# VH-VL binders against Pseudouridylate synthase PUS7L (pus7l), part 5

Target 1, 228 residues: Pseudouridylate synthase PUS7L (pus7l), of Danio rerio (Zebrafish) (Brachydanio rerio) (q1l8i0r370to597)
Amino acid sequence: GFVNYYGPQRFGSGSCVQADQVGLALLKENMEASVKLFFTPEDDDDLQNKAKRHFLHTGNAKESLVLMPAYKARERLMLRALHRYGSGQEGCTRGWLSLPHSMRVFYLHSYCSRVWNQAAKYRLQKLGFKPVQGDLVWAEPVKGLKDATEELSAPQIHVVTSDEEKNEVFSLDQVILPMPGNSVKYPENLLGQWYQDRLAQDGLESCRFRVTPLKLNVPGCYRPLLAK

## First folded at step 9 (VH-VL; framework fv_socazolimab)

Design g22 (from g0 with heavy chain D31E)
Fold by ESMFold2-Fast, scan of step 9:
Structure g22 (fold): chain C 228 residues (1-228), chain A 120 residues (1-120), chain B 109 residues (1-109)
Amino acid sequence: as target 1 above (228 residues)
Amino acid sequence: EVQLVESGAEVKKPGSSVKVSCKASGGTFSEYAISWVRQAPGQGLEWMGIIIPIYGTAYYAQKFQGRVTITADESTSTAYMELSSLRSEDTAVYYCARGDYWSDYYFDYWGQGTTVTVSS
Amino acid sequence: QSALTQPASVSGSLGQSVTISCTGTSSDVGGYNYVSWYQQHPGKAPNLMIYDVSNRPGVSNRFSGSKSGNTASLTISGLQAEDEADYYCSSYTSSDTLVFGGGTKLTVL
């Protein structure tokens, strides 16, 4: 099959600009930087982009809110909070808290999905088109588990051994790659080192994948490398 | 202040589909999450899925993925839940519920519930 | 059926206190501070009693919530007859979904 990449994200009919960079700033708990990235304008001269540029240029949330179109509800929520609480770290935190939880999670997922896409590309470029030692696959279900809830809450993964690679026990469509988080295991090969180095490049080498001021936790997940 | 009003009771045959509506009033519709939760007779609460109208996407519990579709019409401030391939086990009261301004994972307002009976 | 474990029933006398437990995993109750509690009287929609583990949405301070590890608890002090109801916990999950507990029937003796 083909590579199971995460696609670009959208809010309703509008596109999200720099959502992955917003997520990175949130993981670093840099609320001021995250809000500036949130208001990154597109290359357009319509009212919403004029309002975003006005905010970035002046820092004046009240004036920017007046310019912001009624249909840009999340931007208006953020500006309203910034006007009330200020545009410093605390005000930006309150701004994020004014948005629904799933919208906050979206930005974190946008960053983690970007890392996953880069990991998939690296895996194929450096380790080729067959399972290799250290790759992750789903472990075969353990008989005796009463229900799927315990299996799903503690999914077991198996690390491909050198004997399994030599004997061609697995196919590439069984290989899974972790989306970064605090509850995932990384591959025990060059790809695992790549994840470590990639997160370190963004200053996340010691990241707990928790954004405590926003009540967010990012456990991570596993996604098959190939779509069927 | 805020009120959620659901559509009337439905009696459906196995294999058919049902579409329940939830009309919100007294607040801003587009900025608040609306979830659907069902309860079979004498049983507990079961979360089905959620939509945030301005987000433009819906999320579903794994059990209902492929059978449930949650939509919203901002012009009428109405959310919908459509459940297909009905079975007798789908007989339940279906609630819509609204999250608050700060979070979409708890519900401070609930609809009155819509009874859906699946019988031949 | 539910992912979160609650006792099927609990009982207490007027004026006493009861505690209802809600046990999950590190991927729901243990991993997040996003636990809520609902009260449901027969034939009625649920009412929110607690959100974010311990916050009250304007309900009586006789209702309090807490969490330790993978177990959240709802405590009702000074039991009154109208507290007799079904109680459900709910938690956010690592899959960006919500899960309910099986429910607990509270009987006031």
Scores: ipSAE 0.007, ipTM 0.437, lowest interface PAE 11.6, mean pLDDT 84

Design g3 (from g0 with heavy chain I50F)
Fold by ESMFold2-Fast, scan of step 9:
Structure g3 (fold): chain C 228 residues (1-228), chain A 120 residues (1-120), chain B 109 residues (1-109)
Amino acid sequence: as target 1 above (228 residues)
Amino acid sequence: EVQLVESGAEVKKPGSSVKVSCKASGGTFSDYAISWVRQAPGQGLEWMGFIIPIYGTAYYAQKFQGRVTITADESTSTAYMELSSLRSEDTAVYYCARGDYWSDYYFDYWGQGTTVTVSS
Amino acid sequence: QSALTQPASVSGSLGQSVTISCTGTSSDVGGYNYVSWYQQHPGKAPNLMIYDVSNRPGVSNRFSGSKSGNTASLTISGLQAEDEADYYCSSYTSSDTLVFGGGTKLTVL
């Protein structure tokens, strides 16, 4: 199979610059930093990038809104909120709340999916191309409970044992890796330690994966290491 | 291409509950908002709520809060809508619809609809 | 009920154009550029015609969308018999919810 990487990040009609860093700032509930990262300009001197630079240099949402092209609707919504409520923590929170829920979730997902992609690379580099003790796989459903599956609210996770590794019970395409969140189990091997170290590197060692001011919850999920 | 397949028609008595399923196929399930929209006979569309499976967060229209529960099972790529305390006014076609990754406010794919009839 | 205001019916002749309005408030249509339009034929699920006020998801360029203040509009040019259907607008709201208009029945004469 192929490694099941998350693809390129896009926002609206084009690429989103530093989307993963926006997501990190949101997880830290630093709304002011997240909005500054949201307005990161590209290396172009067109009107939208002049508007973004003007905002970053002056903090003046009204003047920046006047410069912002009409087709940049999301950026204009953010600037309208900042003009009305100020460019501090409250105004930045109101700015995010003026965007649809799925757009707010996109930035959190951009950070978490980048961590997942790095985890997949680390897993193959350090633990090789076979399932090893401590890897996660989906638990097999109990035969005869098919009609009761609607009562199950969460999939069961099985941790690969030493005996299962020795007997080659699983194949690599059955291995799943967690996307960081508040309701996921991490592997019980070197990869699990890597996740802890990686999140700590970004200051998230005690992160609850909730963005309370934006009413967002990040439970996490599991994704197969290999496609197909 | 994503397809949404809903469960079959149901006839229910007042005061009971109904649970409608919506199975997605073709493409990713977890990254897209799944919404539920109903339509009473000869009436307009009415949004009930949505869920983003990857984060398990469900949002509901004020009218349905306390009566509707939207859930998702990522392992089967299936979303569910359960409506309790059924009344004759709940007789409608119930649609599931897939939103964009960026938005829960427009739907590029719709289920075929599930007819729910509430009669005494 | 969170419905947006649409005319109950509009009519036009083959080859002409019609415009359907959708009026809300500053907390929905006026506050955001997240207006969509759906076409529904009898007995069928709705089809997306316009999203984000004016974008087309691959439908005919005879369909166009616009917005001024709290009112969004769907314009259908070069009317064809197959355009006869119900049309619904929808908008994102400041409460992180979605609302639909009451619907407009288009009759092609």
Scores: ipSAE 0.008, ipTM 0.469, lowest interface PAE 9.7, mean pLDDT 84

Design g4 (from g0 with light chain G31D)
Fold by ESMFold2-Fast, scan of step 9:
Structure g4 (fold): chain C 228 residues (1-228), chain A 120 residues (1-120), chain B 109 residues (1-109)
Amino acid sequence: as target 1 above (228 residues)
Amino acid sequence: EVQLVESGAEVKKPGSSVKVSCKASGGTFSDYAISWVRQAPGQGLEWMGIIIPIYGTAYYAQKFQGRVTITADESTSTAYMELSSLRSEDTAVYYCARGDYWSDYYFDYWGQGTTVTVSS
Amino acid sequence: QSALTQPASVSGSLGQSVTISCTGTSSDVGDYNYVSWYQQHPGKAPNLMIYDVSNRPGVSNRFSGSKSGNTASLTISGLQAEDEADYYCSSYTSSDTLVFGGGTKLTVL
C-alpha cells in the first residue's frame, strides 16, 4: 500500500486557507483569533479578499458585509453575526454558531488531520516499515458470543506486544494511528511521546478536546496508516 | 461506485431494542457523514441523527435524544443505528444516507431502507 | 421538532410548471442557505434533486430552487409523467439538527 494521508479536500484548499490554524484557535477557545484567521485573505485583490482585508483592518463587520460577494454565504453569515453581536468573544462565538455544524467540525478536523499526517510521516521515519511494540491495531472480534456483537460495534484497539513484533504477527497495513481527541489511546512507543510533544508545542498539553461554547466534543478516532 | 447497503427487516416486541446496519462501499468511509432518517407508513421523512466517523461524534434530533445511539465501525465501513425502548410508533422504514462531512446537511446517496415492525 | 410547512398536494398538466413551497422560520430556512429537496417514488428511497437552495446534483435543469425570506421553493418546469412523486424539503437548523417538510404529493394530469 501507500500512506493514507489526509488530502487537500480535508483542508479545504483555496477557500480554507489556514483551516488548521482556525481549528487550533477553536480548540484553545480563542474565538476572536479563530475569526481573524477565518478571514485571512489570499494574495488576490478581488471583492472577497478586499472585504476580508477591510474587516481585518477596521473591525467593521457591516462595511465588510457590504463588500462581501453574495455567493460567499459562510463569510456573510459570520459578518452578519459580528455586526449584530460585536467582534468580541461573544460575537465571534455567535458567528461560529451561525455556521452549519459540519463547517465548525471541518476546522477542528483540519487541525487534527494535520497532526495525523505529521504523525504518519514521523512513524515511518523513526519506527520503520514493520509493526513494532507499542503500535496500535484493531482488536480481533470475539467469536461464539451473541451478546459480544453489541459490545464490538465500536472496534476496540490492541497494543502490539514485544512477542507479537518478534513473531511478525501483524503487517504494517493493520497499524492504525489516532486522530487527537479526548477518547483516544496513543501508541506506547516513540510515536506516543511525539503526539504529546506535538500537542504541547501548540499549547494543547491540557486540552480536553471539547469546545463547549460551540457545543462540540472531539473524541478522536483511528485511521489506518496505509491505504488498501 | 458508491453504495449503501442496509441490513434486513426486523420484527421486534415493545420495550426491546433494534440495531440496523448500513455498509458503505465505493468511497473512503471516513470522508463522509452518515445520517439516519426514518419514515412511518404513509408518513413523511424524519431525521434522527448523524455520525461523523472520523471523529466518532454523533448528533441527534431532540426527539430521539436518549433513545438512539449511532455508531460507526471504520474497519468494516459500517454505520449502525440502535433504537431502544421500542413502541408501536417506531414502526417505520429506516434509511441511512450519506453526506460529505463538510456538507452533512444534504444527502447524495441513500440506503435501500430497513423495515422495522414493532408488534406484540 | 416542528416540520417545515409544505402544501399536502399540488397538481399540473403535462408540459406545465408547478412550484412547491417550503416555509420555516428564521432559525432554519431564513438564516441559512442550506435547503435541500428530495424526490421519492412509491417504495423507493428519496433522491436528491436540489441542495444549497438552488444547486443541482446532475438532475434535469427542469428542476430549480429558490428562497425568499423564510420560504424556499422548488419549481418543476415542462412537467413529465415521471415527475409524479412525493417531494420533501429539508433545512439545517440553529440547533445543529436537520428538519424535513411534511411532504407534497405531485400529481401530473
Scores: ipSAE 0.007, ipTM 0.491, lowest interface PAE 10.9, mean pLDDT 84

Design g6 (from g0 with light chain D52E)
Fold by ESMFold2-Fast, scan of step 9:
Structure g6 (fold): chain C 228 residues (1-228), chain A 120 residues (1-120), chain B 109 residues (1-109)
Amino acid sequence: as target 1 above (228 residues)
Amino acid sequence: EVQLVESGAEVKKPGSSVKVSCKASGGTFSDYAISWVRQAPGQGLEWMGIIIPIYGTAYYAQKFQGRVTITADESTSTAYMELSSLRSEDTAVYYCARGDYWSDYYFDYWGQGTTVTVSS
Amino acid sequence: QSALTQPASVSGSLGQSVTISCTGTSSDVGGYNYVSWYQQHPGKAPNLMIYEVSNRPGVSNRFSGSKSGNTASLTISGLQAEDEADYYCSSYTSSDTLVFGGGTKLTVL
């Protein structure tokens, strides 16, 4: 099998150059920094990149909006809000709220998936190609309720024990790794410590994984280490 | 309490223009975005355009670009929709609908509708 | 963009559940979580039932919304006679515009 990496994230024609950094700024609730990163231009002289450079250079949302092509709807929505409310914390917050919910989630996911990719690399390099004590696997799947009408029960996580490692109970394709969030369990081995250190490196050691001004909750999720 | 009150019914000849008004009360007018949505007899809803009064800019659906003009007067808390070069196909009920500026993609309050009939 | 695709009609009995679909493309329903649903009784203005795919603006919890790929759905549980109406979906588009579905007539038997 091969590693189940998250691919490069794109949103429409042309991706945001600093999508993961936008997500990090949002998790820190630094709305001004997130908007500056959102308008990071590509190395191109077309109208959209000229508009982005104009905004970064002048801070003039109205003039930048006039330059921004009509088909760049998300950039236009952000600039409209910045013109109305200013380019400070409140204006940037309202700018994000004017954008599609999926785009706000995209930037948060971009950061969290980058951390997941780094975790997968670390797991294989430091803990090898077999399940080890402290790894996470799915517990026996809970049989869905026959008459459930709303949502499925949360999946049960099992932590690999020393005896299970010794007896080779699990295979590597059963190992799952958490994408950071407020409702995930981290591995009980070197990888778990790596997650803590990695998030602390970015200033997220006390992060709630909730961006209250944007009404966003980041519960996290689990992704299999290997795809076959 | 928010309320949108539209102007009265109109009967127009083909080739003329019509201007419908929408007076908003309750809340702060400048915090709203006002959209215009029409509905031909027995047909579905069709979005025409939107104005954000504080910015002074209106945006239109491609189909209506060049024929529709949406304006707002903040001093009277009134939005207007003017449709020119009327055709029989423009016979419809015209609604104004309010969105918040930061969430102008859904409408929490609607006017009662203005019937515009285009006939010879 | 073309209008969003809804079934022309659906029907259900009192107390039953019905689901109305709304299908678009990746440049509207599939690209954004800005789907709303409106209820319209004959001769009346539309009323907001659901916004941003699944949020309720204070309406009965019998109304729920969801989305999978390019298709959004409105589910009405415990059907009541007063639910009989036309239902319209709407979505934000990549062209900075809004588009409505063709509408679905719900008949409560």
Scores: ipSAE 0.007, ipTM 0.419, lowest interface PAE 11.5, mean pLDDT 84

Design g7 (from g0 with heavy chain S103D)
Fold by ESMFold2-Fast, scan of step 9:
Order: structure tokens, then C-alpha cells, then sequence
Structure g7 (fold): chain C 228 residues (1-228), chain A 120 residues (1-120), chain B 109 residues (1-109)
């Protein structure tokens, strides 16, 4: 099949043109930077962009709210909170809390989805079109194993072994890649090192993938490399 | 006129659960946030948590996290507070209190209080 | 964290003024202008007296609020017998929760 990339909606199409950068700022708990990125104007020169530019230029949430179209509910909720609580760290935090949980998690997932897309490209360019040692696949159910005395801690994920690579046990369509989070296993090969380096480049080498002020937790997930 | 009317007094055994209701009248229910605050005999006020229906969220004080659940039913304009694993120390008057969804940190209207007694 | 610090009791004579303090940290009282004060008469629910440090919700102007650093204050002027009650401060916290003070019993002599 073809590479199973996350679509443009994850990266700000329609809702916020810098959704992945908003997510990064939120992971770093820089609420002021996240709100400035949230109000980044789109390419068109319509009324909502005039309101966004007014806010970025003046910091005046009340005046910007007057300019904001009625149909831009998220932007209006954020501006109302900023007017009430100020545009500093706390006001920006309360602004995010005024948005539904699904909207807050969207921005975090937008960042993680962009990292996943880059990981997929790296995996194919550097490790080729066959499963290799260290790749992740879904674990098969354990059948007829009578000597197991311990509970399996990670029954869903299997790491491809050197023997399994040599004997071509798996196909590329079975390979899964983690979307970053606090509850995922990374591949045990060059791709795993790439994830570490990529997150470190953004200052996330010690990131817990939790944004406590916003009551958000990002466990991560696994997505197949190839679409069927 | 805005009113918050709480359910009647309860007597519970240790280890059981209690669910107190708070029915709001006047105004639009979704425009409000409802907090629960308790007061043990001769003691001070203690904030337990809040539900903000318009945000779809509930938040709890760390002390009560895992034992308290606050819910709301907009069709009946009623908020609920359920406290589990009751102990004698949970004997208190439980108040619901209303804030605006913008100004959820202060309460302009309070329920009459529900006395919950935990005894063996 | 622990409750905000208030004196256990305060007293004043009819017609005089009293001030009740409420001390927290930079993560609550000192960090935000979201301090409220409540009056509670025996056997009754609390009643809002002050919000946002100094705003009155239609109560007598004998009640006033202020804040300096990590300490908020409620001042009651022209004390009347009906002012005898328990007074509680509360503050928003950096954890997006609320915390109450331990309460102050006001006795009007």
C-alpha cells in the first residue's frame, strides 16, 4: 500500500495554521506562546484575521473580541477568558480551559502526529521497504503456552528479532510506528534513536507528555506504517 | 430568582457511598459552574470540586481525587456529588454553590446544605 | 497544599473597625486577583461578601477588601451586632482549584 500519513487537518488546516506549534508550546507549558500561535492569521484577509492581528498587535482582548466573527466560537471563548483574566500565563491557561477538552487535546495530537509523519518518512528512507530487527508489530495472541508463570506486561507489542528479519516472518504492512506519548514503546533500531533526537531538538527530552495546568495526558498510540 | 435546592439528610455506614443532589432554578443551567464544599462539625469550609457543564469538565481537590465524582444533568438542571468509601471523618454538611462559568472561583448562591452522618 | 492562614478569632466594639487577614503563597493569593470572602452565621450557608479581592456583590460598603503580596485583607467598618459571624477567605490556585482559609470568628463586643 501507501504511507499512512496523518492528514492536513492535524496541522492547522481550517482551525489553526500552526496547530503543531501550538501543541509544542503546550507540551512545554508556555501558555503565552501557545495563545499567540493560536491567533496566527490565516493567508486570507478576512474579518477573523483582522481580529487576530489586532490582538497580536495590541494585546487588547476586548477590542479583538468585538472584531471577531460570531461563528469563530473557539477564538471568542479564548478572547473572553483573556479579557477577564489577562493575557499573561494564568489568563492564557484559563483561556485554554474555556475550550472543550477535545479542542485542547487536538493541539497536542497535532504536534505528535507531525512527529509521526516525519518518523514514517525517516523509517522508509533509512531502513528500507522490509521489516528489520527492532521494528514494532502487533503481538499475536499467546496460544497453548503452558509454562508461562508471569503476567505479560506488554502483550500488544512485539519487537522484530534478528531471526524473524532473516526468515522474513513479517511484511512491511504489519509494521507500526508510535505516535509520541508517555505510554508507548519506541522501535529498537535507528528509528528509535531518531525519535529521541527529534524530541530533543524541540526541547522535549524530559517531556512527561502531560500538561497538568490543562488536565491533559498524552499516552500516545501506534499507527500502521502503510495504509491497506 | 436563582435557587439551589439540595436533597435531604443522609445517615450512612462506613464503607458505603452517598450521592447528594443540587437542583438549580432560575437562569440558564449551562451558564453556571457548580462547586461542592463541605464543612465538618465545628470546622472550616473545604472545597471538594466543581463541574462546568459548558466545558464538559469536572475538577477535584487532590484530597478527594478518586473518591468524589461530580456530575450534572442539564435536562433536570441538577448537579450531583457522589462520595465513596465513607469514613466517620466524612460526617459534614455538604453545600452546593453556584459560580458563573467565567467566574467559577466565587459563589454568589449556595444550597441550604445536606447533613451526611457516617456512623456504625 | 494546606488551607490559607487566617487568625482563629478577632473582636471589635460596636461602631469600630476590624481587619481579618488571609495569607497564602505566590501560587494562590499572591499569584492571582481571585480572592473572595464569605460570611457564615451559625447554622446557615455562607454568603458572598467580596470577590476579585475588592468587589462587592451588593453588600454594605462597610465591607472592603484589599491585597498586598501574599496577604489579602477584609475590613469591616462601623461594626454592627449582626456582623458577628465566621469569615472565610478563598483563593484560586495555580492548580486550577480553590482553597479556603481556616476561618475567623468575629465577636462584636
Amino acid sequence: as target 1 above (228 residues)
Amino acid sequence: EVQLVESGAEVKKPGSSVKVSCKASGGTFSDYAISWVRQAPGQGLEWMGIIIPIYGTAYYAQKFQGRVTITADESTSTAYMELSSLRSEDTAVYYCARGDYWDDYYFDYWGQGTTVTVSS
Amino acid sequence: QSALTQPASVSGSLGQSVTISCTGTSSDVGGYNYVSWYQQHPGKAPNLMIYDVSNRPGVSNRFSGSKSGNTASLTISGLQAEDEADYYCSSYTSSDTLVFGGGTKLTVL
Scores: ipSAE 0.006, ipTM 0.428, lowest interface PAE 12.9, mean pLDDT 84

Design g8 (from g0 with heavy chain S103E)
Fold by ESMFold2-Fast, scan of step 9:
Structure g8 (fold): chain C 228 residues (1-228), chain A 120 residues (1-120), chain B 109 residues (1-109)
Amino acid sequence: as target 1 above (228 residues)
Amino acid sequence: EVQLVESGAEVKKPGSSVKVSCKASGGTFSDYAISWVRQAPGQGLEWMGIIIPIYGTAYYAQKFQGRVTITADESTSTAYMELSSLRSEDTAVYYCARGDYWEDYYFDYWGQGTTVTVSS
Amino acid sequence: QSALTQPASVSGSLGQSVTISCTGTSSDVGGYNYVSWYQQHPGKAPNLMIYDVSNRPGVSNRFSGSKSGNTASLTISGLQAEDEADYYCSSYTSSDTLVFGGGTKLTVL
């Protein structure tokens, strides 16, 4: 199979510009930074970009709202909250709360899935194309499509042992990698250390993966390294 | 063409659990959110919860929190709803419904419904 | 228990108009422009008629939605026999959940 990367549409200008950076700011509970990143202009020139630039340069939510196209409902909701409550921490928090829950989750997931993509690349480049000691697999290997959903919903994780590596018990398509969160186990090898270092680089070494002001919990999940 | 196909009718005893499936076809499964909505005989619609499959994240109505678990398997394009500690008042038709993952508060496609009967 | 209040029934004559109300609070209908309406025929799954208060997903322009304060309204003009159904409103809430109305049975006379 192919590496099971999260798609470019979630990281391209067609989905959300700076979505992973918005997610990072939200994990740090820096609501003001997250809102500034949310209003990052897209590559194409458009009326919405004029409104976004106006907000970033002036901080004037009311004037920016007047410039914002009617079809940009989420951007308009954010600007309405900022106009009513100010562009500080409280107003930015209220702005996020005015948006659909799935949109807030999208930004957190954009950050976490970018880390997952980098982890997958690191895993293959540094640990090769075979399961190694410390890799994660499902405790009961996935046997077929009919059983896959039950195994994903109740993930008992098995850590590959030195003896299992030596005896080639598992194949690479059984290896799973965690998306960062508060309820995942990290690999017990160089990849696990990489996750710790990568999160620390972004200031998340003590992150609980909960954004309480926004009613968001990030449990994390496991994704197979290779596509089916 | 988009279609949501739910599993067949179930008859369960009080205190047991039920797991209903919803298989999606057409479109990219990961681009959508799946909600579960139930309807007791002769009663109205009641929202139970939602999953965004690509994220593995599920959220529940307060009434069902602790009793309901919603999961998804992207490889089979199937969402699941498991309801535990069943009571007679859980007798209902259970629908899965598809929303955009950014606009998950309305549903453009619905499953046919699964009848769950809880009887002693 | 539903949080949104709808009349249990409404009736109208062929070719006339009817309006169905959906009343909530500032934490749902009044707080957001995320109201949808669904049509349900007996034994069938619901069909989306209106989303985001007034948008149509390709349904007839005889169906229109509006909102004033804490009350959203679905108006059906030029009533036809097939419009006879149950109608449900739904709204996003400040708790990041969805709530439905109790439903309204429309009878076409």
Scores: ipSAE 0.006, ipTM 0.465, lowest interface PAE 12.5, mean pLDDT 85

Design g9 (from g0 with heavy chain D100E)
Fold by ESMFold2-Fast, scan of step 9:
Formats: C-alpha cells, structure tokens, sequence
Structure g9 (fold): chain C 228 residues (1-228), chain A 120 residues (1-120), chain B 109 residues (1-109)
C-alpha cells in the first residue's frame, strides 16, 4: 500500500495556510492569537486580502467587514461578531462561538492531522516497512461472544511484542497511528517518544485536548498507516 | 429549561408607541442574542432586529430603522422592543426569539407571541 | 427586497415525500451557508427544524435540508398528518441582516 496521509485542510472555496496554527492557538485557549492567525492574508491585493490586512493593521472589524467580499461567509461572520463583541479575548471567543461547531473543529483537526502526517513520515523513516515491537494494531474481538456482548464490545488496542515482531505475526497494513487527543494510546517505541517531543515543542506536553470556552473535546483517534 | 415569556396583548391607537417585553429564564441571559420577529395576519415572518445584551449592541432591519428600539435589562433577564409611530400595518403578532450562544442566524427558542392591534 | 421565494403551497400523501424550495440571490442563500427552516402550526410560535442548511436540532430525521446555488430545499420524508403546517426558510444576508421566505403551506392528503 501507500501512506494514508491527510490531504490539505480547506474550508469553503479556499485553503487555510495557517489552519494548523489556528488550531494550536485554540488548544492553548489563546483566542486573540487564533483570530489574528485566522485573518492571515495571502500575498495578493484582491479585496479579501485587503480586508484582512485592514483588520490586522487597525483592529476595526466594521471597516474590514465593509471591504470583505460577500462570498467569504466565514470571514464575514467572524468580523460581524468582532464588531459586536470587541476584538479582545472575550469577543474572539464569541466570534468562534458564532461559527458552527464543524468550522471550529476544522481548525483543531488541521493541527492534529498535520502531527499525524509527520508521525507517519517519521515512523517509516526510522522504523522501516515492517511492524516492530511497540507498534499499535487493533486487537481482534474475542470469537464466540454472545450477540449482546459483541454489540457492547469496543475494539481495543494491542501493542506489538518482540516475539510477534520476530515471528512476523502482523503486516504493516495493520499498523495504526494515533492522532493526538486526550483518549489515545501512543506507540511504545521511538515513535511514541517522537509524539511526546513533538507536542512538547508546541507547548502541549500537559494539554488536556479540551477547549472549554468553545465546548470542544478532542479525544483523538487512530488511522491506519497504509491505505488499501 | 429555557423559556421566553412575552407580555400580554396590546390595543393601540395610530400614532402611539408600544413596548413589548420578553423575559428569559434558564441559562445565562447574557450568553444569548435576542431577536424580534413579527407576523401580520395571514402574512409571513419579518425580522425586525436583534440585541446582544453583554455589549448593549442592537441592530435593526432597514425597514424599521428609526421606528424600532430594542433594549435589554440584564438584572431582570428581560429584553424589550419598542415600536413608535404605529399605523394599521403594524397590527401583528410580535415574537422574541433566541439563538444559541450568540447565534443570530437561527432561533432555537421562541416566545409565545404578543398580539398588537392598531385601531383604525 | 432580498425576500426569499417559496411556493405558496405543496401537497403530498401519507408516507410519501415532499420538497419545499427557497430561492434567493448570491447576497443571501447563494452567498452563505446559514439557511434555517421553521415549522409553524396555526396559533403557535415557529419551531426550528433545520439550521445551517442541513443540521437538525433534535427533530425527526424525516426532515432534511440541502442547498444548490441560490436555492435551499427542505425535504420531508414519510409524511405524517402532524407535518401539515406552514414552513418558512430564512437566510443571513450580505447586509448583515436576516430575511425570511414568504412561507409554504403543506397539505397532507
């Protein structure tokens, strides 16, 4: 197979170059920084980028809203909220809350999927193209369970042992990697240490992966290393 | 849990003003934006304006600019809509409505409506 | 002037599906994904059925919303007698205001 990378993160008709940095700021509950990153302009003199620069330069949401094109609905909604509530920490929080849950989650997912893509690259470069001790795989359900018990059973994570590596029990297409969150297990090898170091570099070593002011919870998930 | 309770029916003379109240209960009053929407007999819904109590900010539909004033009293969790220079065309049911967490694009809770009749 | 256009009435039989359209411009329905649908029974306040084009606030999954260009649609499947009501769409506008459609009376045969 090939590596199961997340593609570029986009919302609406555009791409968000700083979406992962917005997500990081949200995880740190720095709402003012997140909104400034949200309005990062591209190198262009079109009306939307003039509106973004005007907001960053002046802090005047009303004047920036007048400049913002009608088709930039996400940006206009944020500016409308900032005009009504102010551009400080509380106003920026209300700005995010005026956007649908899906739009807020997009930025958190952008950060976490970027970390996952880097983890996948590190895993293959440092640990090679076969399962190794400490890798994560899905545990198989216990065969012979009654229907009610089977319905209530959640898949569990199994950590590859040294004996299982030696005996080639698993294939690389069974290896799963975690997206960061508050309810995931990290690999018990060099990749697990890489996750710890990577999150620490961003100041997230003690992060709870919850953004309480925005009512967001990030449990994390597992994604297969290789696509079918 | 969450309720919006509006004041009682009013009968007014042309040229006078009316002030309708909307008392919110459940949740934190300041966490919500309150809109006013009216409905004339046999007609559709018409948005009049909105207030965001925490910032004391109110916005109005262009048609009502200069005639409508929306205010809020956070201490009593009550929003008010005052419409002046009444004419027969203002005869309608007036609703207050709330959007969740400052949303002003949809309304998940509505008051029961206040009937305002402007006598000919 | 940015009023949204709905058919005055639609009808359907018990158990069938109906679709109600809501047509605006690029300055409202076409420009923003903030379309809502409300159900109103005679003598009652409106009840939110759909928000943000297709989200349900806990109502039956028989109600679904969609949008294509300048037209939003409400589809009601498995029609029941209780669905007989007036339905209104609304949309955010480029003037930072909210507008409603003229309303559609649904008759369940």
Amino acid sequence: as target 1 above (228 residues)
Amino acid sequence: EVQLVESGAEVKKPGSSVKVSCKASGGTFSDYAISWVRQAPGQGLEWMGIIIPIYGTAYYAQKFQGRVTITADESTSTAYMELSSLRSEDTAVYYCARGEYWSDYYFDYWGQGTTVTVSS
Amino acid sequence: QSALTQPASVSGSLGQSVTISCTGTSSDVGGYNYVSWYQQHPGKAPNLMIYDVSNRPGVSNRFSGSKSGNTASLTISGLQAEDEADYYCSSYTSSDTLVFGGGTKLTVL
Scores: ipSAE 0.007, ipTM 0.416, lowest interface PAE 10.1, mean pLDDT 83

